# Designs tried in a protein design chat: miniprotein binders against tRNA-specific 2-thiouridylase MnmA (mnmA). Part 6

Target 1, 344 residues: tRNA-specific 2-thiouridylase MnmA (mnmA), of Desulfotalea psychrophila (q6aiz6)
Amino acid sequence: MIKNITGIAMSGGVDSTATAILQKQKGPVLGFFMKLNQPDYETQRDRVSQIAQKLDIKLEIIDLTEEFQEYVLKYFSASYFKGLTPNPCIICNKEIKFGLFQQAILRQGVERIATGHYAQIHKTAAGYQLHKGVDPHKDQSYFLSRLSQEQLAHSIFPLGGMHKGAIYDLVEAHGFHDFRGTESQDVCFLEQDNVVDFLEQTAEFSASSGNIVMNDGKILGKHKGLHRYTVGQRRGLGISYPVPLYVINLDVKNNNVIVGENEQLFHKTMAISDIHWISQPEREDLLHASVHIRSTHKGAQASVILKENNRASVIFDEPQRAITPGQFATIYKDTQVLGSGVIL

## First folded at step 6 (miniprotein)

Design m50 (from i1 with K51R)
Fold by ESMFold2-Fast, scan of step 6:
Structure m50 (fold): chain B 344 residues (1-344), chain A 101 residues (1-101)
Amino acid sequence: as target 1 above (344 residues)
Amino acid sequence: SPEELRKKIEELLRLLFEILRELRKYGDPRAAKEVAELIFELLELIEKLKRTGDPEYLKELLEILKKILEILKELGNEELAKEIAEAIKELRELLEKLKEK
């Protein structure tokens, strides 16, 4: 007879701690912590170890530093080199957290892994569906939009049906009072979230000066490299103009940052490539769905024209602000994630 | 004039989105997809036209609208076909005015 043991992905944060509490109530658990050689690794390791000890959970550290570099950091740098804005968290979830980390845990005889993600998994006759978490301010389904059926089959999201307030109440009831007011950084491998500093520490990123231009070609100033700019950026342009100007596009071929007024950031059309389906539509012609163009986007109704080679054309009902190449467009049917693609 | 063109483009956009809503009612998935692809091309051309004011983009818009018109006729949606035909007529008049300048 084999033990029915659940693995807990523990990070030292409030969500993974709540997950560990809830899953331990249901049966035997083992805790696992990823080492990615993040800047705050020692502090995070000490915190997660203390939490595991207080909860009487055996903790194992799995070192994925080299794999994180290969699958996430190279993708991140390569994207900026191409003038694209990456989402390393989506790639990390697919390749590392639910890929190699999950595989390492399963090899230890664990049947399923619980994580602190605010999302829901529904098992149906047609397979596993990924759904939004019920707390609209915490939903993380966007970041999980590239997961496979197999990865979902081995996952549990205990927090998907809960609101953040209830999570704080839960951990405090178990003696954890220090989580209120703690903020997670946007990207775990960046010191103080400084993208430019990270990129310029690599041998391949040097200052490459070019022009900041209007759509009509008028030169307004010079830039120190396209990687320093993001679509929608208003601050840090170092230019003077009578009205507020925003980055509307990055022109890699001519090495130009293209700027314009806020109105020029709104578009009704978007093309996507490299679509991954969690729940593939039965008809691959035309669907009407909610499309999320970044993690903070609330979603917008759109007609999605499905094409060959995992590509689509998107027509929004209303113009959307700051559509950014390299980010992911996630396609939703109500609360269900159908899939996601890379914005072109 | 720029204002007259903007007003006509706004009317065209409203019609195109009505067509997108009605595509779900069409029984031919391939025709619906073809119309949606043509509408995507139209929206791209409208952005170029607004940015440049180049009458050549308006000419390209008219050709795509003619293709949409024929598909709507084949699908039997006479009401939307009539509205597209009227839009084509009005945009042709604008194109002739712009060519005279």
Scores: ipSAE 0.543, ipTM 0.823, lowest interface PAE 1.8, mean pLDDT 86

Design m51 (from i1 with K25E)
Fold by ESMFold2-Fast, scan of step 6:
Structure m51 (fold): chain B 344 residues (1-344), chain A 101 residues (1-101)
Amino acid sequence: as target 1 above (344 residues)
Amino acid sequence: SPEELRKKIEELLRLLFEILRELREYGDPRAAKEVAELIFELLELIEKLKKTGDPEYLKELLEILKKILEILKELGNEELAKEIAEAIKELRELLEKLKEK
């Protein structure tokens, strides 16, 4: 009994609830909920507790607040300080959800943990492969691109072969009718998705005013801190010009926001650092693959030139818009995630 | 002229992507990687040339094209080698015109 128990990562959302329903049908389960410093923690905790009670699942709360601060929030703030746009969800998955949270569950004698992620795990002779979920509107494989072989070995994704509509139907069939229209926030620790307010509440973000400039050096206005701007941003610049202008780059050295026309956001090349491989490429020199430069990107065909020290140069077949330093480039072979790196 | 340079750079970009596709058919992974790295450097130099107008980038671009030409000759692709050689000649003529005026 105990040796066959599956852990369930429960969040109080529709996906984790569906995961709990499906896994409980297959055998005994234990529910686990993370405390991470969420603004809505008390409400979320109460919801998870009620869901666990209705499903007759024993629930344990694991407090990872300090670890979340150290591994995710510190990374998030430091990235903006460097003029980079971070992805805290990828880091949270690597360090917290499938790291310390998974480790805490495994220490209780649970061997496998089911989560509500829309992705697939395939076991092969060469190891575990991460694949896209079958629902193209829900695929979360991009956010899981930094997981290790060990983390995948202990994970189950029951929803990877399902479509979102079927998930709502499943939970409603089990008496949960209140999930429709309650979409999750994209960043769980931010209120109203306001990055600026969060960063400016920390002492390390003493914002320095600087210039908004064109590539030729012409000054068009003043900014109140580089952390207020993202590559591709058009609104909130406070400048007037005959044509629409977009943030092209953040120049930390000169404390400038560089702006230009939409055409200047398109690039055929980018460099990647800190590459993590889920599945080692069979060739160590040159890959032809689909590269996703953000979670909303559909992927673009590219030549990926593998270099020393977990670095790569990428040449896209077609120019890509708004390549953003600090975001992750995830490398796909068809539906398979090979790995990901940080865009330079 | 700036328009003549722009047109020649567009022609060069089309040729470089043809070379990248062709490299997939050659059985020398080392040579394929070397040419791809050179094409990456070339694309970066083209962006710098467009941003600055500095003819020094055009000189660096010509040196990289010469390296690509040598590798294509070693791989035995005479057709692509001839096309790169012609691009080198045309860009060198444009550089000389820019120096004169």
Scores: ipSAE 0.519, ipTM 0.803, lowest interface PAE 2.1, mean pLDDT 85

Design m52 (from i1 with Y26L)
Fold by ESMFold2-Fast, scan of step 6:
Structure m52 (fold): chain B 344 residues (1-344), chain A 101 residues (1-101)
Amino acid sequence: as target 1 above (344 residues)
Amino acid sequence: SPEELRKKIEELLRLLFEILRELRKLGDPRAAKEVAELIFELLELIEKLKKTGDPEYLKELLEILKKILEILKELGNEELAKEIAEAIKELRELLEKLKEK
């Protein structure tokens, strides 16, 4: 019998290990590990190799270091230069993990690729739908909101229907006892280093001093570069005031960090651009949906006014805290991801 | 006067969100989208008014409310149209009072 081979994206973490175990039970598998610009590459490579050997899975390393630099690190640095807060994981998923990495695996005769993501893929007559994982504390559908129909067609998420406790139980039952007390995460160069150090040392980012100001223009102090600040930040401002102050906005044009009280972080309105649709809504005018403005956001009910050139205006039912330009707003219909756009 | 304006703005916000919820029941998608876009503009102007205290934003807000009123009347939503008309009247009275100062 001709057997269909499934590729496994292996990272050395508990989730990709569980994915490998589950998929190997269903048929023949090949393991694949991405070489990116990660500082712990050798340690991670050795860990993945040991896991693959123990599971009797052939492992291939695919070097995407230059592509990661071109598509993810340049985007990251350019965003901070514009006073925006990027999400490199969303871009990495679209361009690298489910882009060039998936394409390289498919070229080897692999039909589908399984990853350790906590999300679900539903095949319908209208195409593939992306849905939230069933474990609300592990759902990763936000980070997958930019995937194409083609990318979803070649993907399997075995963990989407499982809870975190069952994953630990599964890997322990197969002799992996060292994962408890560790965080399950995709290794990323930026997650291991201080963002400021990365930007100043590797991205040729020049720090320019400017002012920390109130909305009324009152100067409270000086900053050493806008890239050192994020909307919602309270600590590290180096200013004294009778009440707690937070970064409200970054003003690139005037080189100012704008600060204010916590109440000034709440907004009912938001604009988004560069919308990518996984599943285009039936209505092209006005959509009532749950909108997630960052990965840790629980989602908020909103009216989404669809506009030309892949833009939308969003009105939240309740004010949302710390809406951050450059982050992604992901649009949900119940558990289904419809698409995402960049917050303006 | 500042407390009176704040109270009227809060009442207006409740009405605008009621209109937004009722838009899902409208049989004209183009009109529903137009009203939603106008509400978005109003919410932005309300934020500017709260930050600056500039009565010119209140004047702009009144003009947009009049457009919403016209659309609601054409759609036959008499109840919401009446509530917007009352809000326009009350805010106009506050604007005249503010111009005196």
Scores: ipSAE 0.500, ipTM 0.788, lowest interface PAE 2.0, mean pLDDT 85

Design m53 (from i1 with P29E)
Fold by ESMFold2-Fast, scan of step 6:
Structure m53 (fold): chain B 344 residues (1-344), chain A 101 residues (1-101)
Amino acid sequence: as target 1 above (344 residues)
Amino acid sequence: SPEELRKKIEELLRLLFEILRELRKYGDERAAKEVAELIFELLELIEKLKKTGDPEYLKELLEILKKILEILKELGNEELAKEIAEAIKELRELLEKLKEK
């Protein structure tokens, strides 16, 4: 008998549990849980083990702790050291979840990996397309914007066509009544999402006091390290001024936090580098597309000017607030993700 | 005057976005890409001009506008070419006034 076995990426959350329920209805499944450098690993392991047992799914644990440190945590710390704001979830999806984790699952004789992501995969004659999930409040396609054709070929997203309410209804119908109100943090390796504590605990960041300045060079105060500040930040500046001030940019060369009024956070232009294409457009010189500059961004219409060396210049139809170097700009054509690049 | 410069720049920005809209009709043309790249450079330069008030940025802006003008002529868009030519003339006159003692 030929068995088409599907691997289920199980995290102990409601989405992966719903994914396991749906895929088990379609055929034989094996559950897999990633061991990373998570502060709550033991609690997650216990939860996912209980869920797998209740669903009668065999669970295997794949230890990727060292690889997570090498590919995700080093990237995260190095980005902040350069005065950039990283997106570790995009890198984790590319290198770990759909990279080394998927590869380890496939080596165990499973054909594909199903995950609880709210996104859609469409198979076409030209290859695999990544599309937004149908629930606009849960779409996760931004975080998957750097996946390869091969990674998509081995992936299933059963929740892409569903709304979050239906997912709760599904798991509750199968005896899981304790998921409501337990949604996890976005960054799994940070306790209470405290970036500063994490960076300072790694001892990569020596205290390097500098100035908080206006664009004209006027000094308003002192800072205790650039890693403590993010573009758009208003609170925690410790400065006094007649109008509200925001972090406009981080000047690594002069060790300055540059502040200004809210108007100065709006820009019509942006440059991106290191573009990865999921579906490279047939028209490569000048695109008109929707560009998402962070996970919470609604997307903005823009002219995308494709350049040599996987670079582009972006001109927005309307000014965009708080364009942040180090974040990813994801390029959409309607619901389709074309690719993403790193904001300069 | 600073107010005259501000008004001229606002008029120029409106024209540049009209050109960018029109370029979507040409898409794959190499000339359309070159004009879009020059518009990007020009928008960056306008932000530097607004931030510093330095008239030297106005000189760089004029050189970029001249390049846009030549390409628009090659693309056959005579209407937008005339509007860029008029913008060049007005900004050049303003630069001369700003350079006076």
Scores: ipSAE 0.483, ipTM 0.792, lowest interface PAE 2.3, mean pLDDT 85

Design m54 (from i1 with E22I)
Fold by ESMFold2-Fast, scan of step 6:
Structure m54 (fold): chain B 344 residues (1-344), chain A 101 residues (1-101)
Amino acid sequence: as target 1 above (344 residues)
Amino acid sequence: SPEELRKKIEELLRLLFEILRILRKYGDPRAAKEVAELIFELLELIEKLKKTGDPEYLKELLEILKKILEILKELGNEELAKEIAEAIKELRELLEKLKEK
């Protein structure tokens, strides 16, 4: 059992490199790299190996390819099959990055793991709290909203109190001058973020043609599969109409894409299920909080009505655009993440 | 008329959000949750009413408003109870007018 050593999740990117630099200054470290279903694995492996060598950090590669397929890719494909829009990064963080990867690192006798995430962990008498990173343009707390108390207890986020500009300055000061412009895609297993190509070529989705319709049942065109459409989508519909039309709903039962005007995308209410609490509210009746309905959403004030079986009803103070089933609603109290649920 | 219904619904929405805001600050936590649940159901019914124009949804709205009224009375918030009672009266009159068609 090795004591006093910090593990570092290294990806070959600027953030994990900065994390490695900062943590090595504080004490002995071991580097770890995940092998997943990445199209750029060999390039990423070579880069992370060069970085570890330059920083004099021992690097271990942990192969989680089969587990990633089981926990993330099956979830992703199954969600689209149900007409839902998944967030694979949230599931990957819960099951892989802070799940099986963290567990593998802890088995080496490491007590804590540092990652390049822009978020903060606050230890309190009541437990660990997850908070937004201080850089508002880089905050990643939304993607970490399903982590457990145990996962947070073993984690360190050195970059949570820093701005991205300072990170580039730090790595450049240590001889890394080629990170600018090398940021990775949002989803690591998608080439050029092409969901349709992945589902049809890799997951072998069979295209099922159906109709593009208005709420009144008027047929405007044909579609080549529900998985090609997302709530709020305006482009790629292949229909002509006097005013702009948007996907407002996916009707799996009738195999229809339902379209309408922009006004029809705004709703004051939504329901959420499968709520995971990082910090469960002491009050289980009615919570007023900021709710984020996607990673790019700035948050909206809402009344959250807590129900049985980890469910809630949400009433927004102002109507919200393009509430998307299958995405996660993350509940914030100021900078603190309380938890998240799946939008119905 | 559709315009008269729209105006009454807008007035009702303003009142419901005012009630929700006040319950967040004051009152019994259990009753606050119950009223918020009823307001959620009301908002769903208002959307169905706007979509369909079906006066049956207005009848369902009235039943939920009556439940909110009873809870507000039990909580002793006489002013909000009075405003909900007035809204019930106005919407019931509108429902009778629509039934005449």
Scores: ipSAE 0.452, ipTM 0.770, lowest interface PAE 2.4, mean pLDDT 85

Design m7 (from i1 with F17W)
Fold by ESMFold2-Fast, scan of step 6:
Structure m7 (fold): chain B 344 residues (1-344), chain A 101 residues (1-101)
Amino acid sequence: as target 1 above (344 residues)
Amino acid sequence: SPEELRKKIEELLRLLWEILRELRKYGDPRAAKEVAELIFELLELIEKLKKTGDPEYLKELLEILKKILEILKELGNEELAKEIAEAIKELRELLEKLKEK
């Protein structure tokens, strides 16, 4: 029945396929596939169509190419122009996958949408909470840290309580034997994940040459654009020095790449802006919480000082390496995502 | 001397860490937040001092330590208040030795 039908976000990958299998066992389902500005669209479309046919699931394709360009690609290019390192997956989840895609599915009379994300949703009297998936090697809660209460209310994450090994076992038991060893690319709109080529060609980005300098102002070399460098980068600097040097900062105002020794990458303090709360703390003064400064970060204990205008100051218990402006800092209370902000 | 300043800064960092830890147990929430904000400012000033060697940052650091001292006294943390008072005294003595008027 349409009133209890579940939509399934199908991508042609193992996780969305497992999600489709599990949800079809629980009731009527409809499959939906996003058309974005992805270079492998034809291959992905054919794969997801074959999976839907094999599972006897009706598949609808929703074209969000223009919206992806406006909300994700424009953000990505603008961030690099400002000397910031973006996270397009967090923005894509907020604006596209759980935004416009979810809204399009709901307009077809679907009540909830299941996705292949490794995270958990807990309904409480105070609202919906986002929690880490149980598989510590596959948890995706960081990438979902900007979702709204309404977006969570319409979402189901069937894989949140499962380990990745069990997912492969499940799809293989249903006749899908070709998923092992087929890792997906991290960024769906980049060919070979080449950021520089995308920015310089597709975004009409005009690079400006400048200096690679030490903190004391000593010039060690020239660079071909700040967008070619990331905080923590050691390779590709084209400079000679007696000890290893790393990018410690990008100075947009002076158009300098600032380099130094590894020790200079460690900081005990960090500022956050534009905080979005999934579960706003009852106390808006001082939290002791785990803060994740990038998707690969295991989290670090910190004192989080909540300020006006959705800002915070963070004091880590131990100095953290390569804090990167433009990335998201996600605030956790044990397994619960409280919210996230943009690192300054 | 530069070595004396370095040692005093290291002692101060240890003390600030102890203060943050104890605020979790005994501090009024508003006072705890205020002290944490002041400690954040101190950590930023210490980095500027290390980077530039400018004694003006040491002056600013002393003013913030005085504010922390008053709050710790109000919270009744006598031992930490005493340690901050000693740190203020020792850093003032170093400032008098280091300043180029």
Scores: ipSAE 0.391, ipTM 0.747, lowest interface PAE 2.7, mean pLDDT 85

Design m9 (from i1 with F17L)
Fold by ESMFold2-Fast, scan of step 6:
Structure m9 (fold): chain B 344 residues (1-344), chain A 101 residues (1-101)
Amino acid sequence: as target 1 above (344 residues)
Amino acid sequence: SPEELRKKIEELLRLLLEILRELRKYGDPRAAKEVAELIFELLELIEKLKKTGDPEYLKELLEILKKILEILKELGNEELAKEIAEAIKELRELLEKLKEK
């Protein structure tokens, strides 16, 4: 009944619009839009509906508001409560966008879903590989590092081989002239990316005052909650000292923000847990790979020592600045994503 | 001085990374993993030494270096074994100077 139909994840943005244009040229398509806990839902819905009408694509809205709260927002708040810095976009991709959203689309008899992600999928005899997008300024493979083989098998990334400039040219050629300068926000559920306001509006986030201390235990000031601080933070500390000081660690057990000089932010070692493999190396207990410790990190060469229970120890060739517990370390072999783990 | 100790340790770590690369390239994979785990332990001890200034961590560091030396000897890499032996000697001399304080 729906033989050879491709699903399109449409968000009303330039990337998903370009994806819809390209896939419609190849065959029949169905558009799908996620309803989440986004403040601009009505505006986004109106935009995606207008785009779908202009492209003559049937659009269905899938409401995942409750699931987003359970899988993404609960994870986000719980991470800060533990003194960790989360990445909600990685979890959203795993649980919502390529999880429950993809499953809902597949239940309609669609076998593959195209999204506007700048990454590549390569099918091999050994399974699916995730690779970096060719545009080095737009590569999104880091955010997709926890996808399963099954999720990749049902996905298409038409933009993975393209540069962002060509995407604007494509949509403009089809009569969409209003996308330049309309960049999407980084975290869809936060007002002005204000983490503190979001966390403090929840009844469960009543963090008590504690101390800002040096490594030797010297007290320099007081803080109003660990969730207000991130490793590498220099500003907003409210302390006076002869040299610049940075947050180097959060001590949940003693309720302390530990500060020190910039040099104390550099580490050659890192431990990771909860490793998810997209493509697990065979018979290699020791890997030499590029490790990305946050979305903005360019990657650093490292020796990765594989341990039991999906854990690893990482030794960087060069010290890395501001390694942050709770963030994801993504392991690359050249352009290929092997997997990712949670930084301890 | 504490600065001399830090520089000597940093020089040693560059040598250890070179050893790890060579063992991965043509050596025994199990020996390479063992050396990597020992190097990880050394890096953790160096962080403790920097944080506390406690020379007991330097003593622990020397014991781990001796284990690396034995692995290199067993693998027949005389050049790298000699470099590690020289590093052990230099750090031991530095430890003796620190005991004089």
Scores: ipSAE 0.391, ipTM 0.752, lowest interface PAE 2.5, mean pLDDT 85

